# VH-VL binders against q9umr5, part 60

Target 1, 268 residues: q9umr5
Amino acid sequence: SYKPVIVVHGLFDSSYSFRHLLEYINETHPGTVVTVLDLFDGRESLRPLWEQVQGFREAVVPIMAKAPQGVHLICYSQGGLVCRALLSVMDDHNVDSFISLSSPQMGQYGDTDYLKWLFPTSMRSNLYRICYSPWGQEFSICNYWHDPHHDDLYLNASSFLALINGERDHPNATVWRKNFLRVGHLVLIGGPDDGVITPWQSSFFGFYDANETVLEMEEQLVYLRDSFGLKTLLARGAIVRCPMAGISHTAWHSNRTLYETCIEPWLS

## First folded at step 18 (VH-VL)

Design pn106
Fold by OpenDDE, look of step 22:
Structure pn106 (fold): chain C 268 residues (1-268), chain A 122 residues (1-122), chain B 112 residues (1-112)
Amino acid sequence: as target 1 above (268 residues)
Amino acid sequence: QVQLVQSGAEVKKPGSSVKVSCKASGGTFSDYAISWVRQAPGQGLEYLGYIIPIFGTARYNEKFKGRVTITADKSTSTAYMELSSLRSEDTAVYYCARGSYDSTSYEPFDYWGQGTMVTVSS
Amino acid sequence: DVVMTQSPLSLPVTLGQPASISCRSSQSLVYSDGNTYLYWFQQRPGQSPRRLIYKVSNRDSGVPDRFSGSGSGTDFTLKISRVEAEDVGVYYCMQGTKWPFTFGQGTKLEIK
């Protein structure tokens, strides 16, 4: 039998978005128990990410307990960060494949058309002021806002991303790393035509330097320092990178070709 | 230069709802947090919640158990606070306040509205 | 929730004399960035509150230098070096470090 699949949605999203994914899984892996978690939907997805992590943890614990053979996680967009944090705080998770589906794993600093209504260019350049304050950090978007021009503020004020990345020292860094390393495979999915994740390489732990030049995962301090286990995972062959062009952000969970190429191989 | 102008006094029956408005002028609107605070007669200040308009949602004090709804209309630079299932103890002056920025920091409550008296009585 | 406790709650003062208000928090107000988001507000009779001090000791523009804020961690103080008639009102401390943000009970300053 196939391992259960748990799906976590993204920002301003809901379980309804994954109806096609469910269909694909049912067709290719009949009998798979798929649970799309219907938590923090819509505007509630703007709640602090740690609150979301706690809520999703409560939901996945019973599922994992009933699946001693292990489970797979498919986590979309913002959900990918929630899942990574989830795996960091759970010392007893049994996740085989963690599939990060177009997630801003290294943060967001976007001004794409999708986010322009939320982050006009003029506001994007100034968002660090509110986001790196107690007031801003009460919203999920600010929890993974990564301003490359204000790295000190990010490192000191980010209450989520900087912590799960191990970029700021904290008492749980070693334990979180240990927990995260329990994952069997980390499947990173994203692409240049996403239009939302900015830069799109963030889905592969790439990100801007101070000159807004995109550096790859292996050039990031979190990798070089192995602060949360990326270097270790790569060394053991546990990281899979699956880039795909021609897919917009809202289509990652509904594209059949993407599913067959990047998701299906890791559901066995 | 920045001014917050609130709607007028309200008299409501228990169980009804009230919606107070706060119009901002003299500056930008979307990227500043607007806080709502109330003060019962002869009592202290109580934080209800706040909204950052560009995010489109608010952070609420859970003490109010979902009775408070804070919204913002960017097109009119107006924030709203709605309180439902009104009780006599909700009688208070309701204030909106907006924060400000320096070069690197956000600070709350730099500008205050004049307050809106809401009276709940049978 | 973080509890903010002010002392005293009533403060009668003679004109020209100094005044001191204490504010204690139930938890440390030091944020991850190293800042302490403690604020002081003044509310004169019949008026909206006014921010006097932000982040423990920074005086807002237009606030007389006779007002000063100090403290760290969980203990904070607002001082008025020489009380004037216009200082009559209620003073509140507020923490903005941990949600929900909370106010002290208020200290009513009156002239003897």
Scores: ipSAE 0.924, ipTM 0.966, lowest interface PAE 0.5, mean pLDDT 95
Fold by OpenDDE, look of step 20:
Structure pn106 (fold): chain C 268 residues (1-268), chain A 122 residues (1-122), chain B 112 residues (1-112)
Amino acid sequence: as target 1 above (268 residues)
Amino acid sequence: QVQLVQSGAEVKKPGSSVKVSCKASGGTFSDYAISWVRQAPGQGLEYLGYIIPIFGTARYNEKFKGRVTITADKSTSTAYMELSSLRSEDTAVYYCARGSYDSTSYEPFDYWGQGTMVTVSS
Amino acid sequence: DVVMTQSPLSLPVTLGQPASISCRSSQSLVYSDGNTYLYWFQQRPGQSPRRLIYKVSNRDSGVPDRFSGSGSGTDFTLKISRVEAEDVGVYYCMQGTKWPFTFGQGTKLEIK
């Protein structure tokens, strides 16, 4: 039988968004028990990510316990960060494949048409002021806002991303790295036409430098220092990168070709 | 000069709801947190929650167990605080307050509304 | 929740004399960025609160220099070097480091 699949949604999402994904999984892997976690839906997805991590942890623990052979995680957009944190704090998780579906794994910064309605350009450039404060850090968006022009503020004020990345020292860094390394495979999915994740390479742990030049994963300090295990995972062949063009952010979970190419192979 | 103008005094029955408005003028609205604080007669200050309008949602003090709803209308630069299932102990002056930026830092409560007295009585 | 404890709760002061208000937090108010988000507010009779001090020791614009804030970690102090009649009111400390943000009980400053 197929391993259970747990799905974690993204910002402003609900379980309904994954109806096509469920269909694909059911068709290609009949009998698979798929659980789309109905937590922190809609506006509730703006709650602090650590709160979400705790909530999702409570939900996945029973599922994992019933699946001694292991489970797969499909985590979409913001959910990918939640899942990464989840795997970092759980010392006994049994995740075989962690599929990060267009997730801002290295953070978010910048504007697209999708974000313009939320953040005017002038405000986006100044979002660090509110985000890197206690008031801002109570919202998930700020938890992974990564302003390359204010790196010090990010490193010191980010209460989530900087920690799970091991970019800021904390007493659990070693343990979290150990826990995260329990994953069988890390499948990174994203693409240039996403239109939301900015830069889109963030889905592959790429990100802006101080000049807003995009650097790849292997150029990132978190990789070079192996702060949470990326270098180790890559070395043992556990990282899969699946870029795909022509897919908008809201379509990653509803594209058959993407599913067959990037998701399905890792659900066995 | 930033000003916060709140709606007028309210008298409500227990079990009903009240919605207080806070209109901001004299500056931008979206990227400043609007905080709501209340003060019962002769008592101290209590933080209800706050909204950052650009995010479209609020952070609430769980003490109120979901009775508080804070919203913001960016088009009118107005924040709202609704308190449901009113009880006598909700009688208080309700304040809205807005923060500002000091260089690279956000600082809350630079500006205060005049307060709105809400009386809950049978 | 972080408990903010002020002392004294009542502070009678002679005009021209100094005043001191203590505020203690149940846990450290140092945020991850190294800042301490401790605030002092003044509320004069019949008025809305007014922020006096932000981040422990920074005076807001228009606040007389006779007001000063100090402290670190869990212990903070608001001092008035020379109390004036207009200083009558209730003073509150507030922490903005950990949600929910919380106020002290308030200290009522009166003139003897």
Scores: ipSAE 0.923, ipTM 0.966, lowest interface PAE 0.5, mean pLDDT 95

Design pn109
Fold by OpenDDE, second read of step 19:
Structure pn109 (fold): chain C 268 residues (1-268), chain A 122 residues (1-122), chain B 112 residues (1-112)
Amino acid sequence: as target 1 above (268 residues)
Amino acid sequence: QVQLVQSGAEVKKPGSSVKVSCKASGGTFSDYAISWVRQAPGQGLEYLGYIIPIFGTARYNEKFKGRVTITADKSTSTAYMELSSLRSEDTAVYYCARGSYDSTGYTPFDYWGQGTMVTVSS
Amino acid sequence: DVVMTQSPLSLPVTLGQPASISCRSSQSLVYSDGNTYLYWFQQRPGQSPRRLIYKVSNRDSGVPDRFSGSGSGTDFTLKISRVEAEDVGVYYCMQGTKWPFTFGQGTKLEIK
């Protein structure tokens, strides 16, 4: 029998968005128990990410307990960060495949058409003012806002991303790293035509330097220092990178080719 | 020069709802927090919640158990605070306030509205 | 929730004399960025509150230099070097470090 699949949605999203994914899984892996977690939907997805992590933890614990052979996680967009944090704080998770589906794993610093719709044109340059404050950090978007021009503020004020990345020292860093390393495989999915995740390489732990030059995962301090286990995972062959062009952000979970190429192989 | 102008005094019956507006003028960005604070007669200040308009949602003090709804209209630079299921103890002056930014970082509560008296009586 | 405790609650002062208000928090107000988000507000009779001090010791524009804020961690103080008639009102401390943000009870300053 196939291992259960748990799906975590993204920002302003809901379980309805994954109807096609469910169809694909049912067709290719009949009998798979798929649970799309309907928590923090819509505007509630703007709640602090640690709060979301706690809520999702409560939901996944019973599922994991009923699946001693392990489970798979498919986590979309913001959900990918939630899942990574979840796996960091859980010392007893049994996740076989963690599929990060177009997630800003290294943060967001975007001013795309999608974000412009939500935010003023000057957001990219000015959002650090509110985000790197106690007021801003009460919203999920600010929890993974990563301004490369204000790295000091990011490192000191980020209450989520900087912590799960181990970029700022904290008493749980060693334990979180140990917990995260329990994952069987980390499957990173994303692409250049996403249009939302900025830079799109963030889905692969790439990100801007101070000159907004995109550096790859292996050039990042978090990797070089192995602060949360990326270097270790890569060394043991546990990281899978699956880039795909021609897919917009809202289509990652509903593209059949993407599913067959990047998701299905890891649903065993 | 930033100014916050609130709507006029309200008299409401218990169980009803009240919606107070706060219009900002003098140049503002949507990435400043607008806070709502109330003060019962002869009492201290109480934080209800705040909104960052660009995010489109607010952070609420759980003490109010979902009775408070804070919204913002970016097109009119107006924030709203709605309080439902009104009780006599909700009688208070309600204030809106907006933050700013300087060399030390983000600084909330730089500007205050004039206050809106809400009286709840049968 | 973080509890803010002010002392005294009533402060009668002679004109020209100094005044001091204490504010204590139930936990440290130092944020991850090293800042302490402690604020002082003044509310004159019949008026809206006015921010005097932000982040412990920064004085707002237009606030006389006779007002000063100090403190660290959990203990904070607002001082008025020479009280004037216009200083009559209620003073509040507020923490903005941990949600929900909370105010002290207020200190009523009166002239003897």
Scores: ipSAE 0.926, ipTM 0.967, lowest interface PAE 0.5, mean pLDDT 95

Design pn114
Fold by OpenDDE, second read of step 19:
Structure pn114 (fold): chain C 268 residues (1-268), chain A 122 residues (1-122), chain B 112 residues (1-112)
Amino acid sequence: as target 1 above (268 residues)
Amino acid sequence: QVQLVQSGAEVKKPGSSVKVSCKASGGTFSDYAISWVRQAPGQGLEYLGYIIPIFGTARYNEKFKGRVTITADKSTSTAYMELSSLRSEDTAVYYCARGSYDSTGYEGMDVWGQGTMVTVSS
Amino acid sequence: DVVMTQSPLSLPVTLGQPASISCRSSQSLVYSDGNTYLYWFQQRPGQSPRRLIYKVSNRDSGVPDRFSGSGSGTDFTLKISRVEAEDVGVYYCMQGTKWPFTFGQGTKLEIK
């Protein structure tokens, strides 16, 4: 039998968004128990990410307990960050494959057309003011806002991303790293035509430097310092990178080719 | 100069709802937190919640157990506070307040509205 | 929730004399960025609250220099070097470090 699959949605999403993914899984892996967690849907997805992590943890613990062979996580967009944090705080998770589906794993600093309605260019450059404050950090978007021009504020005020990345020292950094390293495989999915994740390389732990030049994962301090285990995972062949062009952000979970190429191989 | 202008006084019956508006002028709107605070007669200040309009949702003081709804209309630079299932103890002056930026970032509440008296009585 | 405790609650002061208000928080108000989001508000009779101090010691524009804020961690103080008639009102401290943000009980300043 196939291992259970747990699906975590993204910002402003719900379980309904994954109807196609469920169909694909059922067709290719019949009998798979797929659970799409309907927590923090819609506007509730703007709640603090740590709050979401706690909620999702409560939901996945029973599922994991019933699956001693292990489970797979498919986590989309913002959900990918939730899942990474989840795996960091859980010392007893049994996740075989963690599939990060177009997630801003290294943060967001975008002003694309898709997000322009939320973050016009002029506001993008100034969002650090509200996001890196107690007021802003009560919203999920600010929890992974990563302004490359205000790195000091990010490092000191980010209450989520900087912590799970181990970029800011905290008492749980070692334990979280240990927990996260329990994952069998980290499957990173994203692409240049996403249009939302900015830069799109964030899905692969790439990100802007102070000049907004995109650096790859291996150039990031979190990798170089192995602050949460990326270097270790890569060294043992546990990181899979699956870039795909021609896919918009809202289509990652409903593209058959993407599923067959980047997701399906890791569901067995 | 930034100003916040609130809607007029309200008289409501128990069990009904009230919606107070707060219109901002003289500055940007979307990237500032607009807070709602109330003050019962002769009492102190109580924080209800706040909204950052660009995000489209608010953060609420759980003390109010979902009776408060805070919204914002970016097109009119207006924030709203709706309180449902009104009780006599909800009688208070309701204030909106907007945050500000300093050289290091965002900080607190700076500009306050004139307040809106809401009276709940049978 | 963080409890903010002010003292005294009533403060009669002779005109021209100094005044001091204490505000204590039930936990540290230092945020991860090193800032302390402690505020002081003044509310004159029949008026809306007015921010005097932000982040412990920063005076807002237009606030007379006779007002000063100080403190750290859990203990904070608002001082008025020379009380004037226009200073009559209720003063509130507020923490904006941890949600939900909370106010002190208020200190009523009156002229003797």
Scores: ipSAE 0.918, ipTM 0.961, lowest interface PAE 0.5, mean pLDDT 95

Design pn119
Fold by OpenDDE, second read of step 19:
Structure pn119 (fold): chain C 268 residues (1-268), chain A 122 residues (1-122), chain B 112 residues (1-112)
Amino acid sequence: as target 1 above (268 residues)
Amino acid sequence: QVQLVQSGAEVKKPGSSVKVSCKASGGTFSDYAISWVRQAPGQGLEYLGYIIPIFGTARYNEKFKGRVTITADKSTSTAYMELSSLRSEDTAVYYCARGSYDSTGYEPFDYWGQGTMVTVSS
Amino acid sequence: DVVMTQSPLSLPVTLGQPASISCRSSQSLVYSEGNTYLYWFQQRPGQSPRRLIYKVSNRDSGVPDRFSGSGSGTDFTLKISRVEAEDVGVYYCMQGTKWPFTFGQGTKLEIK
């Protein structure tokens, strides 16, 4: 029998967005119990990410308990950050494959067409002002806003991303790293034509430096310092990078080729 | 100069709903938090919640157990506060307030509306 | 929730004399980036509240220099060096560090 699959949606999403993914899984892995968690849907996805982490934790614990052999996580977009945090705070999770599906794992700093209604061109450069305040940090978007030009504010005011990355010291950093390292495989999926995740390399833990030059995962301090276990995971062959071009952000969960190439191999 | 103009006084029956508007003028709208605060007669200030219009959703004080709905219309630069299942204890002046940016970051409550009296009585 | 406690609740003052209002929080108001989001508001009779002080000690534009804010952590003070007739009203402290943001009970300043 196949291990259960838990699906966590992204910003402004719901379980309905994953109908094709469910179809693909059912077709290729019949009998798989797939649970798409209908929590924090739509506008509720803007709630603080830690709140979401707690909610999702309550939902996944029973599923994990019934699956002693392990489960797979497919976490899309913002959901990928939720899942990473989930795996960091859970000392008893049994996740075999953590599939990060076009997630801003290293944060977001962009005003793409998809987000223009949220972030006008002029807003990208100024969003730090509200996002790195108590008022801004009550919204999920700000929880992983990563302004490369205001690194100090990010490091000190980010109440979520900086913490799960271990970029800011906190008393749980060691434990969270230990917990996260329980994952069997970290499957990172993304691509240059995403159009939302900015930079798209964020899905692979790449990100802008102070000059907005994209650095790869291996150049990031979080990797170099192994602050939450990326270096360790890579060393033991537990990180899988699956880049794919020609896929827009809203199509990652509904593309058959992507599924077969990047998702399906890790559902066995 | 930034001004917040609220809708007029309301008289409501228990169990009904009230929706107060707050129109902002004299500046941008989307990237400022608009807060709603109420004050019962002779009482202090109570924070209901706030919205950052660009995000399209509000943060609520859970004390109100979902009875408060805060929305914003960016096209009209207007924020709304709706309170449902009204009770006599909801009788209060309701204020909207907007923040501002300074050299150090974002600060709320720089501008206040004139207040809207909502009376809930049988 | 963070409880904000003001003292005194009633403050009768002679014109020209100084006034002091205390505000204590049930927990530290220092945010992760180091700022302390403590605010003071003034509400004159029949008027909307007005922000006087932001982040403990910063005066808003138009606020007379006779108003000053100070404090740290959990203890904060609003001082009026020389009370004037126009200072009559209720003063509130507010914390903006932890949601839900909360106000103190208010201090009613009156002229003796």
Scores: ipSAE 0.917, ipTM 0.961, lowest interface PAE 0.5, mean pLDDT 95

Design pn12
Fold by OpenDDE, look of step 20:
Structure pn12 (fold): chain C 268 residues (1-268), chain A 122 residues (1-122), chain B 112 residues (1-112)
Amino acid sequence: as target 1 above (268 residues)
Amino acid sequence: QVQLVQSGAEVKKPGSSVKVSCKASGGTFSIYAISWVRQAPGQGLEYLGYIIPIFGTARYNEKFKGRVTITADKSTSTAYMELSSLRSEDTAVYYCARGSYDSTGYEPFDYWGQGTMVTVSS
Amino acid sequence: DVVMTQSPLSLPVTLGQPASISCRSSQSLVYSDGNTYLYWFQQRPGQSPRRLIYKVSNRDSGVPDRFSGSGSGTDFTLKISRVEAEDVGVYYCMQGTKWPFTFGQGTKLEIK
């Protein structure tokens, strides 16, 4: 039998968004128990990410317990960060494949068309002011807002991303790294036509430097320092990168070709 | 100069709802936290919640168990606080307040509305 | 929730004399960025609250220098070097470090 699949949705999302994914899984892996976690839907997805991590943890623990052979995680957009944190704080998780589906794993600093209504350029450049405060950090978006021009504020004020990345020292860094390394495979999915994740390379742990030049994963300090285990995972062949063009952000979970190419191989 | 102008006094029956408005003028609106605080007669200040309009949702004090709804209309630079299932103990002056930015970062409660008296009585 | 405890709750003061208000938090108010988000507010009779101090010791614009804030961790103090008649009102401390943000009980300053 196939390992259970747990799906975690993204910002402003719900379980309904994954109806096609469920269909694909059912067709290609019949009998797979797929659970789309119906937590923090819609506007509730703006709640602090650590709160979400706790809620999702409570939901996945029973599922994992019933699946001694292991489970797969498909985590979409913001959900990918939730899942990474989840795997970091759980010392007994049994996740085989962690599929990060177009997630801003290295943070967000975007002003794309999709987000322009929310973050016009002028506001994007100033969002750090509110995000890197206690008031801002109570919202998920700010938890992974990564302003490359205000790295000091990010490192010090980010209550989520900087911590799970091990970019800021904290007493759980070693343990979280150990926990995260329990994952069998880390499957990173994203693409240049996403239109939301900015830069799109964030889905592959790439990100802007101070000049807004995109650097690859291997150039990131978190990799070089192996702060949460990326270097180790790569070394043992546990990281899969699956870039795909022509897919908008809201279509990653509803594209058959993407599923067959990037997701399906890791659901066995 | 930033000003916050709140709606007028309200008299409500128990079990009803009240919606107080707070219109901001003289500055930007979307990236400032609008806080709502209330003060019962002769009592201290109580934090209800706040909204950052650009995000479109609010953070609530769980003490109110979902009775408070805070919204914002960016087009009119107006924040709203709705309190449902009103009780006599909800009688209070309700204040909105907005933050500002300086060299030290974001600071809330730099500007205050004039307050809105809400009286709940049978 | 973080409990903010002010003392005294009533503060009668002679004009021209100094005043001191204490605020204690049930846990450290130091945020991850190293700042301490402790605020002091003044509320004169019949008026809206007014922020006096932000982040422990920073005076807002227009606040007389006779007001000063100090402290660290869990213990904070608002001092008025020379109390004036216009200082009559209730003073509140507030923490903005941990949600839900909470106020102290208030200290009522009156002239003897």
Scores: ipSAE 0.929, ipTM 0.967, lowest interface PAE 0.5, mean pLDDT 95

Design pn121
Fold by OpenDDE, look of step 20:
Structure pn121 (fold): chain C 268 residues (1-268), chain A 122 residues (1-122), chain B 112 residues (1-112)
Amino acid sequence: as target 1 above (268 residues)
Amino acid sequence: QVQLVQSGAEVKKPGSSVKVSCKASGGTFSDYAISWVRQAPGQGLEYLGYIIPIFGTARYNEKFKGRVTITADKSTSTAYMELSSLRSEDTAVYYCARGSYDSTGYEPFDYWGQGTMVTVSS
Amino acid sequence: DVVMTQSPLSLPVTLGQPASISCRSSQSLVYSDGKTYLYWFQQRPGQSPRRLIYKVSNRDSGVPDRFSGSGSGTDFTLKISRVEAEDVGVYYCMQGTKWPFTFGQGTKLEIK
């Protein structure tokens, strides 16, 4: 039998968004128990990410307990960060494949057309003002807002991303790294035509430097310092990178070719 | 120059709802937290919640158990606070307040509305 | 929730004399960025509250220099070097470090 699959949605999403993914899984892996967690849907997805982590943890614990052979996680967009944090705080998780589906793993600093209604260009450049405050950090978007021009504020005020990245020292850094390293495979999916994740390389732990030049994962301090285990995972062959062009952000979970190429191989 | 003008006094029956408005003028609207605070007669200040209009959702004090709804209309620079299932103890002056930015960062409560008296009585 | 405790709750003061209000928090108000989000508000009779002090010790524009804020961690103080008649009102401390943000009970300053 196939290992259970747990799906965590993204910002403003609901379980309905994954109807095609469920179909694909059912067709290719019949009998797979797929659970799309119906938590923090819609506007509730703007709640603090640590709150979401706790809620999702409560939901996945029973599922994991019933699956001694392990489970797979498919975590979409913002959900990918939730899942990474989840795996960091859980010392007894049994996740085989962690599939990060177009997630801003290294943060967001975007002003794409998709986000322009939310973040005009001028607003993007100034969002750090509200996001790196207690008032801003009560919203998920600010929890992974990564302004490359205000690195000090990010490092100090980010109550989520900077911590799970191990970019800011904290008492649980070593333990979280150990926990995260329990994952069998980390499957990173994303692409240049996403239109939301900015830069799109964030889905592969790439990100802007101070000049907004995109650096790859291996150039990031979190990798170089192995602050949460990326270097270790790569060394053991546990990281899979699956870039795909021609896919918009809202289509990652509804593209058959993407599923067959990047997701399906890791559901066995 | 920033002003917050709130809607007028309300008299409501228990169990009904009240919606108070707070119109901001003299500055931008979307990237500031609009906070709602109430004050019962002769009592202290109580934080209800706040909205950052650009995000389109609010953060609520769980004490109110979902009775408070805070919204914002960016097109009119107006924030709203709706309180449902009104009780006598909800009788209070309700204030909206907005923050500002300075060299030290974001600071809330730099500007206050004039307050809106909401009386709940049978 | 973080409990903010002010003392005294009633503060009768002679004109021209100094006043001091204490505010204690049930936990540290130091945020992850190392800043302390402690605020002081003044509410004169019949008026809306106004912010006097932000982040422990920063005076807002228009606030007389006779007002000063100090403190760290869990203990904070608002001082008025020489009380004036216009200072009559209720003073509140507020923490903005941990949600839900909470106010102190208020200190009513009156002239003897």
Scores: ipSAE 0.927, ipTM 0.968, lowest interface PAE 0.5, mean pLDDT 95

